# VHH binders against F-box/kelch-repeat protein At1g80440: the designs that were tried, part 6

Target 1, 354 residues: F-box/kelch-repeat protein At1g80440, of Arabidopsis thaliana (Mouse-ear cress) (q9m8l2)
Amino acid sequence: MELIPNLPDDVARECLLRSSYQQFPVIASVCRAWNREVSLSQFLHQRKASRHSQELLILSQARVDPAGSGKIIATPEYRISVLESGSGLWTELPPIPGQTKGLPLFCRLVSVGSDLIVLGGLDPITWQAHDSVFVFSFLTSKWRVGATMPGVRRSFFGCASDSDRTVLVAGGHNEEKCALTSAMVYDVSEDKWTFLPDMARERDECKAVFHAGRFHVIGGYATEEQGQFSKTAESFDVSTWEWGPLTEDFLDDTGDTVSPPTCVAGGDLYACWGGDVMMFLNDKWQKVGQIPADVYNVTYVAVRPGMLIVIGNGKALAGYGEATVGYICDLSSSRWVKLETHGGHVQAGCFLEV

## First folded at step 1 (VHH)

Design d10 (from d7 with K98R E99T W100Y T101E E103S S104D G105W K106G Y107T; framework vhh_7xy4_2)
Fold by ESMFold2-Fast, scan of step 1:
Structure d10 (fold): chain B 354 residues (1-354), chain A 123 residues (1-123)
Amino acid sequence: as target 1 above (354 residues)
Amino acid sequence: QLQLVESGGGLVQPGGSLRLSCAASGFTFSNYDMAWVRQPHGKGLEYIATISYSGSSTYYSDSVKGRFTISRDNAKNTLYLQMNSLKPEDTAMYYCARTYEYSDWGTTYFDYKGQGTQVTVSS
């Protein structure tokens, strides 16, 4: 009955709400009552409401920095690094069972509720496309294998989460390196994939973001135009189950040939390109900041109200270089503070609150 | 499955020439950028040259620029490396590789699976 003997349940719940996410598996193992408390959807909601939730930056990061001038000849071993934004403490997740050479190369990371989801990429041993879905639960601290992505095997696809229930995937290329129009959605709780209607354009190496109830797919290129990125975008409305009209020139002429990284916070859409931080306002991209010069290229962007985090590669000098640099920007002051990073190349990231 | 078969290596005197070939199968060769990398005995892998999927762009390491020429024949699924003015330091096992350049990473990756072809430059 009582969560903690001789203590009122409301006080006992307050103690559980204040616990670190690293303690959740231990708490859940004590007894069924405690397991039920931390597994309730109410628990995570109450943690956020009481300001006891933890914000986690999750990165797919190489164990050892690859040396050299952007020519990665030896395949790095990737693991999941986790930064607690409030404490500045770094941890590493356990390896995915059976993945002896680390995470798939070029895999996508998204968060849904208290779960981290690893999608796709290339097998680091065979270099064949993965249709695998790996799910890490921060409640249990365990990996599970989800239902495989249906249809043709794809790489370099756009991927975004609604943060609550689903993961959406669009585009990429098949085993013949032909750009794809197909799209699909994964329901994490049901462990089920459903195909969406096809996009209007083939989009290899596109970017995706979930914003205002819509799955936006931006840029990419058709097979005939490899490396020459489209400036178009299109968006899928999950409530109507329809793609909206194609948007021409969604990316303006200040953008380079590659699709920029995109991120969403609240009602705002952000992108980084050409050394600038851009925000989409009044149907136009507007510069809101400038990325520090020691970020050679941006590999991941995360945005919170009033704050931007940028992770990228450092410049290699004379065959000796830094692999990872990170910065946090206060958007109100446009001040950048260098983030202490540990270790190597970052290939993907996501943000999760538990 | 991807298969790369390198050939054309051998023993040559300094100042000589060799032409290496790489026969590719198991993937759509014409849709990938390709590269040559080498490994001297007891040393790490060293980048040599890359060629775009169409053949319109080529890049070379400083150590071989002006001496080596990379080319491809998409109709034959074959990659070539013409090696001129060979030096003893060019002695290595040579591998052809399929390459990836992903925009977020800004880094070229090399997938090589062949047995390689040995080039020995010695008098």
Scores: ipSAE 0.493, ipTM 0.770, lowest interface PAE 2.5, mean pLDDT 83

Design d11 (framework vhh_7xy4_2)
Fold by ESMFold2-Fast, scan of step 1:
Structure d11 (fold): chain B 354 residues (1-354), chain A 124 residues (1-124)
Amino acid sequence: as target 1 above (354 residues)
Amino acid sequence: QLQLVESGGGLVQPGGSLRLSCAASGFTFSNYDMAWVRQPHGKGLEYIATISYSGSSTYYSDSVKGRFTISRDNAKNTLYLQMNSLKPEDTAMYYCAKLGYTEYWSPETYFDYKGQGTQVTVSS
């Protein structure tokens, strides 16, 4: 099968591998052979292997009030902002069909392959809990609606992806503000949810990471311990389908009442606490850096080879909300470089490579 | 035991005023941002106003800006809502809410707990 008439397939494939992700829907629309080529898992693997892949920082970000109207922001409209790391260019994804007031409040963002997954949160009109799953394909630039989260409606749950096929969800609270022990997994390609065995602890406002084949659920609080965050953690082994033993003092006592953001890279686990960057080494948390003082709340942390990306909120000005502040840390030198950011308050983020 | 007890509701004519109070107990009131939310009969919850733990920052929904004022007295563990120029569409059950702990602090921060409520009816 000739990808491009009168050109060897290797030459034609090289041309496709060098294309920007913004061209994928156009390329897919040219003919069946090109659509098949960009849809193959090997295409994305080849892009990464040849270093033609693009790294995207994806943020759920409020629209700003241009020129300062002098109005206090009560319920801002959230949209998806995308930063392409190589070019430094910002773009906006199309709105989710039917979501007239923007993304759900406090929704979770994760990436699976070339897909962005938006889960849960509160309806910005009624602020009732969503069980909604929205999937954006960077191959087609289209939104689709996934199967709804089963069971009781939950908010403020822990969420992490294996980056390959699945999204895992645990904890949060139900509509009666009762912390949950239940957990579940979503297979993005099969559009199917499966319940996991329950966690050992109720965990409202917990954090989750996928690391070394395990789904880790960290901190949170039980219904009767509202606002008093647990230092415990537990992890689900996806290969054995079992939760491991509870770790009582996984988080060091920092005096904080909020679970720290966590991030993983290769074999390393990072967390941000009270202005410090911590790394989990030899079964201990060790300080490896200091977060710049103008980052008030860290909302997203990502680790890439040799660097840490920290995104958060700056100081509120005149009560009109918080500016987005971002930094890249060179892990070898512990030097920070400020990211150019645009727009208002950031409520969630994730990293995607395409 | 954490408790929020609302009071001050009642029947009032359009254009009238009411002042709602919320007595908090069972937690350190001065450490938490607080909110007022409302629910009209047969409808969902609607955000009204938020006040920071220190009282230095306040935020309002567009439907009540310029008419309602949120305030707090940390010495008395009490939250207030002054409602002026009341309209029939302000008729609802009003709830005092304690905001949750979250790294996503903003004016629209999700409430961690809400009280039993106090009914406000605006009718001629």
Scores: ipSAE 0.000, ipTM 0.283, lowest interface PAE 12.4, mean pLDDT 78

Design d12 (framework vhh_7xy4_2)
Fold by ESMFold2-Fast, scan of step 1:
Structure d12 (fold): chain B 354 residues (1-354), chain A 127 residues (1-127)
Amino acid sequence: as target 1 above (354 residues)
Amino acid sequence: QLQLVESGGGLVQPGGSLRLSCAASGFTFSNYDMAWVRQPHGKGLEYIATISYSGSSTYYSDSVKGRFTISRDNAKNTLYLQMNSLKPEDTAMYYCAKETVYWYDSTGKEYTYFDYKGQGTQVTVSS
């Protein structure tokens, strides 16, 4: 059957490729042929090849109440905010079924294909570590529950996606606050976890990135070194299934603070620490920019080719933080432009292209 | 470099008292709200008490209100928890926690999350 009556199939496919991602569930519901076209994995490849894909910044962002006043010690209610880069428009994803108090605290967000994966964190009511995996499909606009993370329940682990098929997790601490050496990989399409060989070091509160075919785990601390952050890094080669040698002085002196937020785009690895934006170049960290002074505490960094996004808390005055602030840096000019953030504190995020 | 070292836990009989201490280093203690949280074996974390950076405001969970008192000495960089009329259900690992996420919206409403970074101190209440 022809895709659109009285229109050649090639022209009809071109029309589907030009559609907004927000229309994908609607398109899929029209008829079997349209559902088939949108559901094919090659559909997204064709959208990218034809320059019709949409780039989304996805954030786990706290709600704010317009009628707020006074001091409140409260667990923030996190939701998924989505910024479409081309239009500048913000939207909100539907809540995860059964998660009445919002996303887990300190959960990780990664993208795999057209899927958003939400991993771990702490239950906002009980503060108990989650082993839950939640998957949102941008093709169907529906949540599903994935296979639970195996082994001991962990929090504050490193997490990164290869963007294509898998999510990798390493370190963190267990319910007894013992730092972990274990690592594992989740295959999103197979809904299956596999343990990796252990890391050389225990790494609580570590950071992770997927870069140049390798899963890098950076910093963190061992149980006996609580709060004493390591400068070491190690990386797992997914093609050989082996950890590479430990890099002892991977991080420069960070001023004895937490492991720096890290991000990656193409061949370039970035980190933010000490008020500076650093790039890993020629086996050394090089300062490439300075974070705007009104960003008090960097909570999230993300990068796309030529652009870096930094989001954090506003400058603390008299012990009180201000509203969430964000900036986009043009890496070629080192020019910063303020990003409008439509909500509160950002705890996690990722980029996704559909 | 941020370190929180809890002490003062131990074994006590029901109705007894303990005073927990938390020695803080690696940050400006007087600039941060602090909390005590506990985790019974095999259960989730429970926030039991919080105190503002100046010591002027405190909060207690219903399970400990009237029995526990949180206090701080900013000159000594130390947080305290005085625990009276202890019950078997108070048995848990107790952690000192520092403010880690803090912001306020344009109306002045403040939001705080605490993270425990100490080793903890075990409190066991049994007879």
Scores: ipSAE 0.000, ipTM 0.319, lowest interface PAE 11.2, mean pLDDT 79

Design d2 (framework vhh_7xy4_2)
Fold by ESMFold2-Fast, scan of step 1:
Structure d2 (fold): chain B 354 residues (1-354), chain A 124 residues (1-124)
Amino acid sequence: as target 1 above (354 residues)
Amino acid sequence: QLQLVESGGGLVQPGGSLRLSCAASGFTFSSYYMAWVRQPHGKGLEYIATISSGGGSTYYSDSVKGRFTISRDNAKNTLYLQMNSLKPEDTAMYYCATEYVTFSGGRYEYFDYKGQGTQVTVSS
């Protein structure tokens, strides 16, 4: 425990702002006042403004040495890998209590404030759909269990956060593999789910992004069109509580049969397909970059001001060249630098700034 | 091109032994965990064993544990399965496989690739 006698609050706060995120649990344990300071949204704002914040790339990544899944088929064991961008150092989060075979398969990862949220997926032992919500706090370095997703159990849904308060979920398929129209929102602080009005279309294996107060759901397929990915999109306005009109030809003819990985940064929407980085500008997709040739089957894409991260499988036949290949692109120079991902398949990821 | 070529199968008496080999090419073999799976005539794929990329960890199905040993030689890009105390119920086509779990187009794909296989027959 540290006690700083007769220091002005602004000097004490300056010391806290310069700390590593790994020290947050220790700082929070000093006294209630310091715990309160670290927990305030202003604290993270001030860290960002003072350039003391740490940017973390968080990945659900398979262990290179997998555990067996029982008597018939071995299943990869997923854990949370964390890359601190400034130092280049990799760490691993503690396992979720009670999840002895790792994270749910095909789970979704999003960030809300200083929290990592793990949603849904399939149980790695039974391969049955999870309705689970797990929340990791970077302030305490502890997992908690959130309220379960209500309604029918769903897999392969679209998922996005507003990065501040809520996580939105739409589509996927139920236990009978019927594509869903339903959507819902999770308030992380209140630990409460609320259903949204249904989407206009069923959307299994869709993608989602949150931008400027709107939850965008892109692509996917209806039950009767399994494997035939839609070019449509629709978006939910969180302020009016209404879905906007369906956009019929939102996606170009991609030449691919999957919903493209998508992300948003600085007001711009990006997507990756056909070996290209695309940006949505003037109601049209425009090629803004070319993905390195050794990245096959992009599995995760994220963009930050001036930087694009692309992670996928190796070039040789979808995952056979290298288990995971990642690159960081400097958008101002269009130069790609290889990211060392220390192996293992990446099924989900997100950025978190603390 | 990626290739997996199994060999070493054949006809053997109960209680006998066989050593299967799998020659891998066209990918970074040392970076991937590898598996042996089998398919008895008229049945689905059955998991047999998995070995980690570096060879330090091995996993076996209960039906073969203590009788079969999986190993690899990363310098030779070769996977092996030593099969001892063979039983009639071990009769199957044996495949080596690269493990990967994906979902696309409404299906789960666990093994992205397997070779042509090698037949093992344990007869009376």
Scores: ipSAE 0.000, ipTM 0.197, lowest interface PAE 12.2, mean pLDDT 77

Design d3 (framework vhh_7xy4_2)
Fold by ESMFold2-Fast, scan of step 1:
Structure d3 (fold): chain B 354 residues (1-354), chain A 121 residues (1-121)
Amino acid sequence: as target 1 above (354 residues)
Amino acid sequence: QLQLVESGGGLVQPGGSLRLSCAASGFTFSSYYMAWVRQPHGKGLEYIATISSGGGSTYYSDSVKGRFTISRDNAKNTLYLQMNSLKPEDTAMYYCAREPYWTGSYEYDYKGQGTQVTVSS
């Protein structure tokens, strides 16, 4: 049977590989053969290999305050904004069913395959911690509810994905503002959580990245040291199922600052502090860029081949809905170009390739 | 348990003054930026003021600049808002709020139950 009438299947597959991600739900709805073709993991691998994949910047962003700066029109209503990097076009994802006041406050965003995963955060009405997991499929343009995070409800945890199958979570604090040592992993396809061995340190408000089979948990603070951010890091080896030794001076170069926004690209770790973009190279932090002066607080940093993205708040404004300032840096030229961010406070972000 | 308990609200005439207090417990108060936000009946939250962890830096919304003063006493784990020249438009439930980062992120991870301020004659 032919995928497309009167076309060879190899030609038909080439046509599907060149389609925009926004067409995937339409393509999947045409018939079972097309649904099957687009749903194959090989399809997404072939799109990437043929350079027809699209890179998406995904942000949890508050709606712009139409009345002016410094006003919170309501408890901030966060939605998912999507920038397609090649075209510069912005879109908004449909709301999560049942979340009438937007995304949870301070939720975490990660990508796994063609899925966006939204984890935790606080209920925007009650300010109570969520154990919720929401999954958006870019293949179907639909939300589903995943298995809830097990154990005590936690906020402000470190979170990272392996980009392929799993999401890892560590630290944060419980309802009594006690910093946590526990960690766990979510298998997106199996919809199952598994606890990891505990970390060596309690880590509230820590950062996390996944690199080369290791889940790195950086900084944060213990219950007794609230607001005094640790300079330590530790990493979990997913192949051996054990934590490595504690690195005591990992962030010593940061001075008296919060655990910095961090990301990984290729083999390199990046972080932002003190108005600088730093790269961890040869066991040392090296400055690789100066953040534009109109970015006050960096809320999200990401590196992609050939580019660095920095998003933060404008210094002169305060409150929810504060103007968002974003830049893309060409890594080869060190040239910064300002992003059209549509305003609105960004609380989390991730990259996804489909 | 982490708690923020607001007090000092009440009925006051236009042009009058009130001093709000917020008693904090269950966390290291001196390590956090703190804020006051308000919510008028049937309306959304409005940012009022922020104070740094050590009290050395303060920030105000334009609607209250020159009329309100935010302050804190870290030894008593207490946040204050001195409100002068009150207007009917200042009528709202006032909330003490904690900012999750010591750098003054203007994001709030916790707010208390609130204290009602009514400005009318």
Scores: ipSAE 0.007, ipTM 0.290, lowest interface PAE 11.7, mean pLDDT 79

Design d4 (framework vhh_7xy4_2)
Fold by ESMFold2-Fast, scan of step 1:
Structure d4 (fold): chain B 354 residues (1-354), chain A 124 residues (1-124)
Amino acid sequence: as target 1 above (354 residues)
Amino acid sequence: QLQLVESGGGLVQPGGSLRLSCAASGFTFSSYYMAWVRQPHGKGLEYIATISSGGGSTYYSDSVKGRFTISRDNAKNTLYLQMNSLKPEDTAMYYCAKGTEYYWSGDSYTFDYKGQGTQVTVSS
């Protein structure tokens, strides 16, 4: 059938390709032909190829607490905030059904295709490790529950996606506060988990990135080294299904630090520590920029080709629940532009193109 | 059941010192970062200091840095705050706060605390 009456299908498809992502659920509800068209993987591929796609910055962000005065410090209620880069407009996703106190504390956010994946963290009421996987589809504007993370319940693990099909998880600690060597991969389309071979080292509170075809797990600490972060890294080759050899001194250039580096990948590998922006070049970390002085502690870093986003707490950390400060850096000019953020503390984030 | 019991508050003259303590029970104290927060009368909660689970890393708000020292004794399940060069603006109810995990360096402001607080009054 004709997608749009009295228009050739190719012209009608061009019109649909130019629509805003916020219209996808509406378009899908109009009729079977339109629903089928926007559900095709080729539709999203064509949107990206024709430069009609929209880039979304997705943040797990606390609501500003209007009632927080008192003896007990309230656990912040985390919601998903979405910034559409082209328009500069902020929106909020619908809450996850059944999660009345917001997103799990310290949960991980990754993107796979047109899906946002929320996994791990601690239940905000019980403080117990969460094994649920929640998937938000930007095509339908609906949440679904994915297959639960197998094995021991874990928190503070490294997590990264290949952006196309899979989410990889490594390390963290179990319910007995023991650091883990185990790792696993989630296939979003098949809704299945598979264990990877174990890492060479226990890595609690590690960072992970997918970079240059490999799942990299960086830093963290063993159970016996609580709070003393390792400078080692190791990476998993998804094509050979094997971990590469340990890099003993991967973070040697960082010196002593009181927090793990925040590492991200987007063409090149970046990390933020000690007020500096670092890039991994020629097997060494090199300073490529300085974080704006009013960002005291970096809580989230994201990179896109030519751009770096840094979000953190204000430089003077004098008040509990101090406002979030963010900046976008044009990497070609090293110019920083302040990002307007609405709401409280950001605990996790990702980019998604739809 | 988790309990945090603060003590050591009182009335002190400007320029004076106080040492606060917090006795913790009902959880593995050595496994969590700990914090001190305060609330002046009629105002919101203000972060003061945090200490890592092993005691090796500390963070302070700018308003108290160089004047206050946070420390812990994991063998005694006790958190301390040494307060020097006290000012009238330090007048507040002081609370001991339990972190949500092992480590905090300012990357998170979430706490679960059950302390009843101890009043510090700095009066001229």
Scores: ipSAE 0.007, ipTM 0.273, lowest interface PAE 11.4, mean pLDDT 78

Design d5 (from d1 with K98R Y99L T100Y W101E E102T Y103W G104T E106G T107G F110Y; framework vhh_7xy4_2)
Fold by ESMFold2-Fast, scan of step 1:
Structure d5 (fold): chain B 354 residues (1-354), chain A 123 residues (1-123)
Amino acid sequence: as target 1 above (354 residues)
Amino acid sequence: QLQLVESGGGLVQPGGSLRLSCAASGFTFSSYYMAWVRQPHGKGLEYIATISSGGGSTYYSDSVKGRFTISRDNAKNTLYLQMNSLKPEDTAMYYCARLYETWTSGGYTYDYKGQGTQVTVSS
C-alpha cells in the first residue's frame, strides 16, 4: 500500500524525512506503514544524510519561582528544556512517570542516537542517590526505565556517551562521601551494564568526554582531598578494554576550584576555565575565547563549525533564582550574541540530533 | 521527614547580642555543609555564613564578618549563629539552610531551608 495516498512512495518518504521531530509520534499514529517508516533505524540516518535533521540542546533546568524574587526556593523542580538550534524554539519534555518532584537533582544527561539518557542524581524528595536510568525516545516521545546502575550508589560521577550505543560512567562518591575508582558502561540497545577495570585514582566530581574511541576522565578529587581538584586525567580504550597511563598535569595550573566543563567536537577537545574557553591543541591548552562576565557558572559548552555555545547560570546565592545565561560566539569574529533562554538554574545538558 | 527548626530570634536594642539555633532532623546532619541566610522585609535574600560538615571551615559575608560566628554541634544535630554588635540593618527573617556541596554549581546549592526566626534590632 501507498505511504501517502495519490503520492509515489519515494516522494512520500521525502515528506516524512522533512518533518519536525515534534511530529514523529503523530506520524507514527497515522497508520502502520508510517509507524514502520519512523521506527526503522535508517529513518534518522536518512534524515541526517539528506540534511533534514534537527540539532537540539537539551538542558535539565529548574522552574522559575512563580512567586517572584526575594526568597530561597527550598528544592528546585527540574524539567527537560529543549532548544532547537535552527529555529530558536524552546519546548519542554513530558515529566518522567512517577517522578512527582521533577528530575533527580544533579542527574547526568547524555544522548545515544535519538535517545536522551538521564542517569543518577539525588531523589528530590528523599535526597537518596538514584541508581535509575531513564530513557526518552524522540521517535515516540515516551519515557522508559532502563536497567539500574550496578554496584554502590554514586553521585557526581563523570559520564559520557559514544553517541552511538553506549554510556560510560566513572568515579563520583558513594553514600559515605568516599570518592570512587570504579567505572562501568551501559549498552542502551542491550539494556545491560558491564563493569570496567578501576581507574588509577579516586575521582569525585570529575568530568568525562568520549573522543576518538576513548573514554576520558578528567580531574575530580580523592576522598582525602575534598574540593582540591586533581590536574590528572586518564582514558579508557574501548577497543583494548584497558585504561591508559595516568596523565600528570593534564590540566594546567589555572587556580580553578572545579573540574572544567568539557566538550568535544570535530576531533577537538574544549574546556571552560576561569572565564576562558580553552582548546586542547599540540598537547597544550590554548585560550580560544573569553566567556562573557555575566556567566558565573558554566554548566554546558558545545562547539559547532565556526560557533561556540556556552550555557550557564547567572551569579546566585542558592544556585537558583537567576535565569539561565547563554551565549553563542562566532569564532571567526569573536563576537558574542546572547542566546534567548527561558527558565532558571541549569544543572546538566547534552546535545542531540534527530 | 527532613526538618530544620530555627529559634532564638527576638527584639533587641542596637549593640545587643542574640544566639540563633537550628535543630535538624531527618538526615545525617554531620554529612552536610550548613548555612545561615537572611531576608529583610521587602528585600532580597542575603547570604550570612556557611560552615563545613566537620566544622573546620567557616565563611562569612562582609556585612557580618567580625560580628557573627557560625558553629555547629554534630552530636546534637544543631547549627548556631552567635550575633554580636547588632545593628538596625541586621533586622530580618533568619533561615537555617542545608547545602549540598558541589563545586560544579559554584560551591553549593540549597536543598532545604527552614521556616525562619525573626530578628528585630530596634529600641
Scores: ipSAE 0.013, ipTM 0.314, lowest interface PAE 7.9, mean pLDDT 78

Design d6 (framework vhh_7xy4_2)
Fold by ESMFold2-Fast, scan of step 1:
Structure d6 (fold): chain B 354 residues (1-354), chain A 125 residues (1-125)
Amino acid sequence: as target 1 above (354 residues)
Amino acid sequence: QLQLVESGGGLVQPGGSLRLSCAASGFTFSSYYMAWVRQPHGKGLEYIATISSGGGSTYYSDSVKGRFTISRDNAKNTLYLQMNSLKPEDTAMYYCAADTYTIEWSGTKYYFDYKGQGTQVTVSS
């Protein structure tokens, strides 16, 4: 069966490789052969190799409501906003079926392959902790429900993806506001959770990154130390299935009281605290930039080779950060350019390439 | 477990004053931003004021700015709201809230995860 009538299959594949991700569901719907082609992991690998892949910034962003924003009268309704870096085009993903008031509050967003994973958070209606896992496929443009997070329901946990197959979760607090030591991994393709060995310390409101084959869990606080953020970190080696030794002063010289927003790209680890952009270099944090003064607090950081994206709250309401502001920094020139964020408050985000 | 207990409400005449108190327990009070919010009967929650963990920064809604003063005593784990020049429209149930500004959210005005039982303020002649 010819992929495209009257074209050799290699030429037909080249045409498919050049298509926008927004066309993937349409391509998949044409016939079984096209559906199979775009569903192969080889297809996405070939798109990246041929430089036809699209880089997407994915944000959990509140709808703009001038009457409700900045008031406690209504809980903001969060939706997924998508920025395609090459075109500058903003789009919105379809709502999660059954989530009538939007995404869970304080949910985590991570990417695995061509999938967006939404996990945890609080129900926007009841404010009860979610154990839900929602998966959006950019190949099919459809949501599915993944296996629920096992064990006690947790909120404000650290979460990171290896970008390839798994999502790792650690810490947070249970429904009794007790900080957790437990950690677990979700295999997206197998739709299965596996518990890891416990961390050395309880870590409520911790941050996590996947860096150099290790799941790093940074900061947070124990139940008896609420609001007193630890400077410690520990990391899980996915190849040996073991936690490494506790690092006591990982966040040394931070000056901040909260666990900082962190991200990785191209082997470099970045964090934002004290109005500064920090890079972990030669086993120490070093200042590499200064965050624009109109960013009140940083809610999301992403780094690409030569480029840093910082999104946070503005100072629209006497420092409350009711408005959303974002900036892109060219790391070679140290110049900041304002990013239009088209909408309200950003609570979470991730980068995804399709 | 985080607990907040409000007190000091009551019946007062227009132009009068009240001082509300909130006793906090079960967490490190001095590490948290604290807020006061109110709910008039049959209406939604309305933000009133926030105070930083150390007390150095305060923020007010426009409806109470210049009339209300938020303060705290970290040694006593207590939050206060001094209400002056009270108006009938200030009639509401008043709640102390642990503003989880130290948690990962960005909006202190609408992301409160803990509030107390409330204390009723009625401004009427």
Scores: ipSAE 0.006, ipTM 0.277, lowest interface PAE 10.4, mean pLDDT 78

